# Ledger of designs, part 41: VHH binders against Profilin-1 (pfn-1)

Target 1, 132 residues: Profilin-1 (pfn-1), of Caenorhabditis elegans (q9xw16)
Amino acid sequence: MSGWNAYIDTMTAAAPSIKRCAIVGAADGSVWARTEADNVFKASEEELKTFVALFNDVTQVPAKGADIEGVHYVVPRTEESLIFGKKENTGFFAVKTKSAVLIAVYEGPNEVAAQVRKAVESMQTYLNNAGY

## First folded at step 21 (VHH)

Design uk23 (from uk1 with S54T)
Fold by ESMFold2, look of step 21:
Structure uk23 (fold): chain B 132 residues (1-132), chain A 123 residues (1-123)
Amino acid sequence: as target 1 above (132 residues)
Amino acid sequence: QVQLVESGGGMVQPGGSLRLSCAASGFTFSSYAMSWVRRAPGKGPEWVSYISGTGKSTHYADSVKGRFTISRDNAKNTLYLQMNSLKPEDTALYYCAVGGPQPPPLPGETQHWGQGTQVTVSS
């Protein structure tokens, strides 16, 4: 479909607890790739534009939380290029590169969160090294 | 099966105009950003422009900004590139692609491109 689909596939294979995943433009939230079929990542362009703008000041995100796919998440922590959200037995990791934001929504106990983070950060690092 | 079919290329003189089309099928066209990419003789792919799924956001490489306009018709599953003030440097094979600027290939991955549509700008 797109060259970004290989990145989606690599992340979901590395962390099976990822249920939905997307790669979006950092400037505008436009969808470049996403999981499809039974695991469609369903967020509007407008919601994603708001979401990627959170990276403009990540320090304010824990106080208000974050919304993805119409779901509100508590954000226990952020880093300059990473937002981690939780809701019950689900969560997400989102990482920012120069041009893109990689979003992975997962299910499972806290023990799998590290695996999900590693999967998205691996692709973030690969893209950063290539200037993306 | 995703299909992207480019058309509208041809020969024009410097300063001329062309409009490229990309007919898309096999996926939910309106959900995805779409790009134009070009490959000049002896050079690798150069990203030209992308447009968001809704069409509300557009982006251009510096080399074409102000001369090219990307657009889409989601009812017809068609992507367009209006190219004005064409220069010899715009001579290339033009392709459409799903998503924003294409990423570097992952290890063991090969890039695959369709036929494209040839644009030749020559006196």
Scores: ipSAE 0.830, ipTM 0.910, lowest interface PAE 0.7, mean pLDDT 92
Fold by ESMFold2, fold request of step 22:
Parts: sequence; C-alpha cells; structure tokens
Structure uk23 (fold): chain B 132 residues (1-132), chain A 123 residues (1-123)
Amino acid sequence: as target 1 above (132 residues)
Amino acid sequence: QVQLVESGGGMVQPGGSLRLSCAASGFTFSSYAMSWVRRAPGKGPEWVSYISGTGKSTHYADSVKGRFTISRDNAKNTLYLQMNSLKPEDTALYYCAVGGPQPPPLPGETQHWGQGTQVTVSS
C-alpha cells in the first residue's frame, strides 16, 4: 500500500481519541492515506482541495470556519501551519508540511485536544526535519 | 489485499515512446492518488509523477515534464504513464505506488515494491 500508512498508524496509536485520520497532498488535497474499514475518513477530493487551500491564509480561517467530511467546525485558533477546529465534543487538528497536510479528527473532552495536537505535530516535525 | 501489477516496459531507441500500465486491486482505487516511481541501476527510488484520485490533478518531476503524461481509468482500476521522447537516462525499473511521493520510512519500517516493469532506452 502507501508508505504513508505507517504515519496514519503512528498518529492513531499515539492519541486513541483520534477517530479518523488522513494525509493529503498540500497542493491539491488528493488522498495519499487515510483510516479505512470501520472508521473510514470520508471526504471528497473537492472538499479536501478547499480545505488545504485554507493554509494559504490561515488568518482568515477563524472568521469562516472549516469543513471536513461534510461537518462544519468553528476554528477558534490557527497558526501558520496548524488549524484547530471544534464542534461540540469533537474536533480536528490539521498540520501542513512542505508536501502534505496531516488531518486528525477526534472525539473527547478538552483535555484530549493537547494529546491529539502533540500526535500530529510529532509527525509534522519528523517530516519537516526530513525536508518533506 | 492490495495488489499492483506493472506492465508495458521494453527496449526502445532514444526518442521512442512507451506506455506503461498498472493494474490495481484490493482497495478503492478512485479514492487514492497514485504515483509512478523508478529505480535506475545502482540508484535509489526516484519519484516520477502522481495523479489525484479523480484524475483532475497531475504532478511531475522536473526531469520528465513535457515528455511523460500520467493518466488513470477509474472504471478499469488502471494507472498509465505515456512516455515520449525517451532518453538513456530514463532507463529504469518502473513501479506504481499508492499515494503521492513516498515519505521517509519511520524507524524499523521497510519498503515493499512490486515486480515493476523494465524500461531500457539504448541506441
């Protein structure tokens, strides 16, 4: 399969609150790897293209929110390479590298958000250090 | 079980053309980007091109831009690479892979490749 599957597995193992996860091309939102089977990450290529384009100007994202898997999230904060979204007891973290965007959708109370962020940022750092 | 089978390689003269095919099974082909990767003799893998799941977005290494065209037929679960204006430097085993450019392996991870299809460009 995809060599990106090991990255999916590492993130989901590091933060059990992650329910669905994907790695997509930063340029076009194309799916390179995702969670499958009982917890398929389902988003159209068109939705993902719109989503990754949010990183072109993260300062505008809090005003409009973000959509993933047909779900609209409020975006209370962003950083240059990170978008955090919330809806009720669920949320997502998305981080951008040179080549990819890593997306983790989680469920749970506020204290698990830090664990999810750490999981995706660890892979972001590994990829950044390798020039990806 | 994911299976990728490459075909269409052969021996051609410089300036010639070949069309490679990759037959895919065991996963939802249309949901994933697909890549071509090549390994020249004594070299590591070199990413060549990828195409998005819908086929609407394509990307190429600088060394092949304008000469190679990636495409897919999602009804047939098949990926293609049209190779024109072939050069001796294009000589390699060609593989298809799921996703965009392959990432660095995580510690303890090994890479797995199919058989590939040999392209030899020689006068």
Scores: ipSAE 0.816, ipTM 0.904, lowest interface PAE 0.7, mean pLDDT 92
Fold by OpenDDE, look of step 21:
Structure uk23 (fold): chain B 132 residues (1-132), chain A 123 residues (1-123)
Amino acid sequence: as target 1 above (132 residues)
Amino acid sequence: QVQLVESGGGMVQPGGSLRLSCAASGFTFSSYAMSWVRRAPGKGPEWVSYISGTGKSTHYADSVKGRFTISRDNAKNTLYLQMNSLKPEDTALYYCAVGGPQPPPLPGETQHWGQGTQVTVSS
């Protein structure tokens, strides 16, 4: 589809537990790329606008959680450019770059979380080094 | 498959105006942000502007801010770029692309842009 789809494919391929991915604008939550077809990422622009705004003050996020694709996740903790959430055997990792937010939604036990985090942070590092 | 077809380019004098169009197909147009990028001869691609899927948010490179306006018609699957107060340094091949500012190509990957439309600003 576009240059950004290669990044979606790379993240998705990095961990089998990743089910859906999206790359969105850090400023407005606009969708730049997402998984499609049977694994379509379904968050709306309005929802994503709210989500990316959480990075403006991550310290408040654990108290209220985060919503993605109409699902509410518990957020145990945050880092300056990392928000992750859990719900039963599902979760998400979201990392912020200079211009984008990368989101990966996964399914599986807590043990798979490390691989998902590595996938999104690797992409984060790559994009940051490229000035994005 | 995704198709992007740019049009509306041409030759104008400095201070002139042009309106570019991009016809999109092969994907849910309104679900994605859309960008304009340009490539001048001998230079790398430069991001120009992008607009959110709903059209509610717009962004511009500093080099074109105040002169260019991005818009879209989701019913027509069409992206627009109104270019006013054109300068010689705006001379480039203009492309539309899905998403925001375009990332560097990954190893082995190629850009998936259309043929582009040529804009030439010269006295």
Scores: ipSAE 0.897, ipTM 0.939, lowest interface PAE 0.4, mean pLDDT 95
Fold by OpenDDE, fold request of step 22:
Structure uk23 (fold): chain B 132 residues (1-132), chain A 123 residues (1-123)
Amino acid sequence: as target 1 above (132 residues)
Amino acid sequence: QVQLVESGGGMVQPGGSLRLSCAASGFTFSSYAMSWVRRAPGKGPEWVSYISGTGKSTHYADSVKGRFTISRDNAKNTLYLQMNSLKPEDTALYYCAVGGPQPPPLPGETQHWGQGTQVTVSS
């Protein structure tokens, strides 16, 4: 339905443990693309606005965690353009590009996290190189 | 099936105004940001403006800031672009698109825009 959907499909294909994912505006949390059908990404615009604002100071995020789709995640560590969280057998990776935030929610043991991270970071690199 | 139909274009003199519309269907309109993009003769596509799903946030390219206003009516599944103080350099085919600034198409992919509406600014 959107040119951005191809990017969603690329990430989900690269990491099958991704259950839901979205591409949102870094400035306002607006949804540009998301998984649909059986795996609808359900975060509201208001929640996403709060989430993307975490990138303004990632150093504070581990102390307070992060919320996505009404679920609270523990954030063990952050990087300048990377926030990731864990909750039981689920987690998320969120990376920031020049204009967007890519969010991938996954399910599985900690071992699957590496593949999810690689998927979103590779897309991050691609988009950054393209100026997005 | 997603459909985007642009309308409202025309020919105006410099300093004139136009109001573009985009009728959207085939998806949950209010769940997504929407953009206007334009393609001038001999140039690549240029992102113009986007608005969040709720309409609470708007963003503009520097080239149109202060002159163009993006808005939406989610009850009508319609996106709008009010264009004031038009300049010759605004001449282009105008398209609406789902999401914010439009990314480059990945290999094997095509743009998901409508047929566009022509805007011509000339004396």
Scores: ipSAE 0.930, ipTM 0.958, lowest interface PAE 0.4, mean pLDDT 96
Fold by OpenDDE, fold request of step 22:
Structure uk23 (fold): chain B 132 residues (1-132), chain A 123 residues (1-123)
Amino acid sequence: as target 1 above (132 residues)
Amino acid sequence: QVQLVESGGGMVQPGGSLRLSCAASGFTFSSYAMSWVRRAPGKGPEWVSYISGTGKSTHYADSVKGRFTISRDNAKNTLYLQMNSLKPEDTALYYCAVGGPQPPPLPGETQHWGQGTQVTVSS
């Protein structure tokens, strides 16, 4: 394993509740790595382009929510480089680095969210420190 | 297993042109952005360019903007780099890679790059 895919594997290993995960370009929503096989991250390039653009003004996101893989999520709040959403027993965390957006879609009770957040934020910190 | 095979390199004079190709296999090519990366002697890897999976978005390092053009043929699982107005400082081993600008390898991991293709620009 190598490249961005190794980062996917690291995040999914750190948080078993992550069902699907992707690393995409912050500038255009292009897919750099994603979960595959039975857990394919299926968001289209166009959808991801729209999604990553949300980081241009995160303050507006709670009012309109966010869509990933054709699913609409309620966004309770945002931070400068963090967007997270909820839908029933699912949710997502998306964090922005210098050049990328890390997206993790999870399934489970609300208490699993903390572990998912920690996984993606840890990776965010790592990548930022590395200049990515 | 991801396989990437670069070709098209060579020796040219300053101002010359080359067209690099990267044959990809072992993954759904069209689903991923692809990058070109180069390594000059004694220097670390430098990201050159990347293109989105659909080919609709392209990005370039400042050092190559206006001179290099990245493209892809998803039907052929092939990535291209048209290199015009080549300069001596473009001399490097060129690799293609999956995704955008390439991150550092994690411990115990290797890079998903091919053997590379040598580009030498010299008078």
Scores: ipSAE 0.930, ipTM 0.958, lowest interface PAE 0.4, mean pLDDT 95
Fold by ESMFold2, fold request of step 22:
Structure uk23 (fold): chain B 132 residues (1-132), chain A 123 residues (1-123)
Amino acid sequence: as target 1 above (132 residues)
Amino acid sequence: QVQLVESGGGMVQPGGSLRLSCAASGFTFSSYAMSWVRRAPGKGPEWVSYISGTGKSTHYADSVKGRFTISRDNAKNTLYLQMNSLKPEDTALYYCAVGGPQPPPLPGETQHWGQGTQVTVSS
């Protein structure tokens, strides 16, 4: 069993509006852990490789937007290790650590976005403090 | 239920070779990266290598690069590690795991490991 599953569980418990979640390799977009069963995070390795490469230059991302699970999102702005996007009543937050990218896809109005961001950034901070 | 069963370990002299296998069941094997991890006597887990779900991307710890080759057969739900030019420092219990390099445990989390397969390199 993947030790990354505990990170998935912690994020989804902290922000119930998260519908799907994944942890992928920052170098190659390979899936290390994801939500399964009723809420399978369905993105191909190829799509995820393209997605994680956006972190190579986050300043280019607002002009391009981002694709996750075949859905195109508008990216209003970025931070060095954070990309977030919106489409209709859905959105995502993604954060990068040294080794991984943590992705959470949520549904709900902008009011729930803060709780999703906090959940994902909390795990990013924990990993950063541990040298990951 | 997710199950990972390691095999192929043994005793070998320095410079020798071994091939480890990991039989996987209970999950969509081809969707996940897979790792080899080892625990030397008296030490914590050390990540060795991982391979992406499709098998198109491979990664190695510096200590094994050029000597070990990770591979997978998604039709057989099996992960492999070909170990060549073995050194005494490679002596460890070897485990397979789902995902890339294993993260630090979260507060209150206990890591669980299977039985593993023992590799002993001794002259």
Scores: ipSAE 0.818, ipTM 0.904, lowest interface PAE 0.7, mean pLDDT 92

Design uk3 (from uj20 with K107P)
Fold by ESMFold2, fold request of step 22:
Structure uk3 (fold): chain B 132 residues (1-132), chain A 123 residues (1-123)
Amino acid sequence: as target 1 above (132 residues)
Amino acid sequence: QVQLVESGGGMVQPGGSLRLSCAASGFTFSSYAMSWVRRAPGKGPEWVSYISGSGKSTHYADSVKGRFTISRDNAKNTLYLQMNSLKPEDTALYYCAIGGPQPPPLPGETQHWGQGTQVTVSS
């Protein structure tokens, strides 16, 4: 049995604008947990492997954007362990820890973006403090 | 709901081999990475290996590299661990789990494990 689902549940509860969410392996993009039932996070293993590799050099990401679930996002900004993507009234935040990448896809106005970022970074911090 | 059933354990001599199986049901098995985790006497859980949903990517703890091989059969919803060159320190209760290395539990979270399958390496 897996405790990663509790992390999914905590993020979605903290920021209700999150519509889909996943936790994937930083090394290979393999899915460790995701939203299921009615709002399944559907990204291929190939797409997720390409996505997590963006963290190898986040400075190149704004020029080319990022793809999740077959949707192309512009990336207005990045930080060393964070990628923020936008498409119209939707977006995503992805954060990297030692072992994992946490991805949250949201909908809503710019105000909710800050709430989504805080929810994802809270779990990132918890994992980082535990060596994950 | 979600069910993981481990089997294939037993007693073997040092240098021997065993093959563990994990029968999975109640979720889309092929969509998720799967792990083997073990608990040795007097120790907490130790992550052993994980394999991606497609089976294309495998990862191992340093203590088992070159001796253990993780695999999966997505048509049968089954995860395997081939264990060769077994050592006394491999003695443990082995469990399968969904995902990569298991995270620290969140406050108030209950961590649930199946029954596991016992591997004992001794004469």
Scores: ipSAE 0.825, ipTM 0.908, lowest interface PAE 0.7, mean pLDDT 92
Fold by OpenDDE, fold request of step 22:
Structure uk3 (fold): chain B 132 residues (1-132), chain A 123 residues (1-123)
Amino acid sequence: as target 1 above (132 residues)
Amino acid sequence: QVQLVESGGGMVQPGGSLRLSCAASGFTFSSYAMSWVRRAPGKGPEWVSYISGSGKSTHYADSVKGRFTISRDNAKNTLYLQMNSLKPEDTALYYCAIGGPQPPPLPGETQHWGQGTQVTVSS
């Protein structure tokens, strides 16, 4: 569909436990690409605007948690460009690049989380090196 | 299938104005940000501007800030670019694209832009 869709496909191929995925603008939460069909990423622009703003001060996020697609996640800890959350057997990883935020929502036990994190961080590194 | 059709280009003198349009189909238009990009002779593609799905947020490259205005009509599935105070260096083939600044194509992938519309600024 778009050039950004190839990046979505790359992340989902690298981590099969990813159920939904999106690439959004770091400045405004606008959707650049997302999973579609049976696994549509359903977060609204307003929700995403709030979410990407969390990266302005990640130290406060564990106390508040994070909301994606109307679901509230507990955030155990954060890093400067990484926010991740958990809810039962689901979770998400979100990483910030120079211009974008990559969001991956996954389902499975804790063992699958490492693969999801690796997938999004690898893409983060690739995009940062490319100037994005 | 996604289709993007650009129009509105032409030849103008320096200081002139043009309004570009992009007709979009094959996807939920209002759900996605949209961009304008351009390719000048002998140069690589340059991101120009993008607008959020709702139209509430706009962004511009420094080279066009204050002169160009991006907008959209979601009811018509159409993206616009109002170009004022045009300069010779604005001469390029202009494309619309889904998303923000366009990423490099991954190996084996092609650009998903339309045929583009030519803008020529010359005295």
Scores: ipSAE 0.932, ipTM 0.959, lowest interface PAE 0.4, mean pLDDT 96
Fold by OpenDDE, look of step 21:
Structure uk3 (fold): chain B 132 residues (1-132), chain A 123 residues (1-123)
Amino acid sequence: as target 1 above (132 residues)
Amino acid sequence: QVQLVESGGGMVQPGGSLRLSCAASGFTFSSYAMSWVRRAPGKGPEWVSYISGSGKSTHYADSVKGRFTISRDNAKNTLYLQMNSLKPEDTALYYCAIGGPQPPPLPGETQHWGQGTQVTVSS
């Protein structure tokens, strides 16, 4: 394990609906940490490069959606450092810090989304306060 | 389990060069970015450089930009750091780590770095 894996474990434990997580470089989409084994986060470096680039102009994302792990999600709206998507009973939350993008993929009804968002935003706040 | 073994350190004069290596095992090496970090005596850890899993993207701290070059051989599960134009302030224990710039340890957590390799720049 690495130092970043502790952050993955913390996010995953924060909401039972979270199935997979990843921490990637905001500049290039490189994988720094991810869930593994039965819950391996499967997005490729190229896909993640495209994904993190969405944060350069989040206003355009709702019109085209977002792809993670080969799955296309509808993006209802965005915030400056937050992109979230939905597909049936699944979705994702992605938040940007100074140097990283935190991604959590979840399964469940819309009611579980609030807890997932809280998990990733809590980590976002922690890392931002630490200068990351 | 994850293992990281650093090597290639030594003592050199200012302006000299060294090449560090990191042998990685216990995980899918090519799937992860890799970093070099260093710790000087009495100081906290300092991120030095990181490279993406594919090797297509590299990043450097301002303090080493233009002097250090990070690279990797995914077939050998090995990370490298070519250090040129070394300065006394580069003296530190050098570690390789998985991911980009390394985050602060969470409460109760420890760093999962190797033993490190000592680099000493002195006249």
Scores: ipSAE 0.905, ipTM 0.944, lowest interface PAE 0.4, mean pLDDT 95
Fold by ESMFold2, look of step 21:
Structure uk3 (fold): chain B 132 residues (1-132), chain A 123 residues (1-123)
Amino acid sequence: as target 1 above (132 residues)
Amino acid sequence: QVQLVESGGGMVQPGGSLRLSCAASGFTFSSYAMSWVRRAPGKGPEWVSYISGSGKSTHYADSVKGRFTISRDNAKNTLYLQMNSLKPEDTALYYCAIGGPQPPPLPGETQHWGQGTQVTVSS
């Protein structure tokens, strides 16, 4: 059991539109926790290593987009510790802390995006305040 | 159900070596990073090391770098910690855990630890 599972559960409960979710190491993209069972977060270690490296210079990400679970997303905007990706009726928010990157993949209209962002940022803030 | 069982602890003199094992079951072991964590007398949990799911990436606390080596055998669902050049300050109960450094517990959350394996470094 991963102590990170409680963070997964909190995010998915706060934003039910989240379909898959993961917490990965900021240094290497290794999976620390993820949604399981019929909603398995399916990204390879190599893809996640490339993905977390995007946070090294978020200003370059809108020009090239981002890949998660083999799906290519356009990235309309980024912030220093946040990447938002969009593809049709789906999207993702990813936020970085000192130790980790929290990733939530959601489905639904644009109205749900704010709820998903708030869910991941709430956990980001909790971790930041604790030095994680 | 997820189960993690630690073994391989014991008593050694300073400068000695031990190899800890962690037998894992109930989840897809190779998909997850794994950590070693220790609890020394009078201290809370201290993260020691983690290794990525594939085993290609390893990370160590400054206090053990160069002395400890984390490894895994995904065919046997087993995590290892080779501890060399042991010091009295390494005396602790050692646990394995899924993921990297364990986060602070959320409000109302209770963390659950296994039995652990005791390492005692003393003359």
Scores: ipSAE 0.819, ipTM 0.907, lowest interface PAE 0.7, mean pLDDT 92
Fold by ESMFold2, fold request of step 22:
Structure uk3 (fold): chain B 132 residues (1-132), chain A 123 residues (1-123)
Amino acid sequence: as target 1 above (132 residues)
Amino acid sequence: QVQLVESGGGMVQPGGSLRLSCAASGFTFSSYAMSWVRRAPGKGPEWVSYISGSGKSTHYADSVKGRFTISRDNAKNTLYLQMNSLKPEDTALYYCAIGGPQPPPLPGETQHWGQGTQVTVSS
């Protein structure tokens, strides 16, 4: 067993507005960990492969939007290693490290988005400092 | 409850082959990448290989490329590692794990590993 589930648990505890999240391989979008049971993160392998490739040129993403779990999000903001998507009262933050992409899907008004972003970036920073 | 049970280890001469199996239960096996990890005597865990949930994407540590092949049978909930051209430095306790390469542990987290399966390569 690996500790990737501990990263999922830490993010969801830090930001209760996160409803589903996943950690996927940056090279291929393969699922390394995700929320399960009543809150299963249901993105397909094909969808996740397309999604992680968006990080190859984040400047193109606002014009296209992004799809996760069969839901299309507008992307109002990107940074070098971060994609923010919005759909009505829901949204996502995704951050990239060398090895992985961390994805958190949340519900709530824009006021909770900062909490979600901080939760995923905290884990991104920890992984980056370890060379992941 | 998640359960991973490794088998197929043994003693072989250098140049020999072994096939390891990992029987999985308690989760949707086909949805997750799976890894092989090994612990050599006196060393910490070393990631060996991982395979995507569908089996379409495989990745290997440089030390095993060309000699080891990871595979899975999602109908049988089983992960495999075919190990060819074995060397004494492959001697280790082998474990399977869910996900890609092992992350650094979070503060206060301890590493938990199952029984594993022993591979010993010696003249």
Scores: ipSAE 0.802, ipTM 0.897, lowest interface PAE 0.8, mean pLDDT 91
Fold by OpenDDE, fold request of step 22:
Structure uk3 (fold): chain B 132 residues (1-132), chain A 123 residues (1-123)
Amino acid sequence: as target 1 above (132 residues)
Amino acid sequence: QVQLVESGGGMVQPGGSLRLSCAASGFTFSSYAMSWVRRAPGKGPEWVSYISGSGKSTHYADSVKGRFTISRDNAKNTLYLQMNSLKPEDTALYYCAIGGPQPPPLPGETQHWGQGTQVTVSS
């Protein structure tokens, strides 16, 4: 339904363990695209606004964790444009581009995390190179 | 099926005003940011403005900042663009789109915009 949905589909196809994902505005957390139907990404605009603001100082995020869709995740480590979290057999990867934040929520053992990370980081690189 | 129908375009003199509308259907309108983009003759598409789903946040390209105002009525599933102090360089087909600044289409994909509404600014 949106040009951004193709990007969602690309990430989910690259990492089948992704259950839900969204592309949101880095400035305000507004939803540009998200998984729908059986796997609706359910984070509110207000929650996403708070989440994207974490990228303003990622060094503080491991101390406080991150919340997505009402779920609190432990954040072991961050990078300048990468926040990832874990909760039991679930987790998320969030990467920041020039204008957007890509969020992928996955389910599975820690071993599946590498594929999810690769999927979102490859998209991050693509969008950055395109100026987005 | 997602539908976006733009309207409100026309011909005006420099310094004039127009108000564009976009009627949206086929998706949960209030859940998504919405954008205006435009395509001038012989040029590629240019992002103009976007507004968050709730309408609480607005963003503008530098070329239209201070002159254009984006707004939305979620009860009517309608997006608006108030254009004031129009300039000849604002002449373009104007489209509404889901999301923020519009990404390039991936291989095999097409743009998901409406038919567009023509805005012509000329003396």
Scores: ipSAE 0.932, ipTM 0.959, lowest interface PAE 0.4, mean pLDDT 96

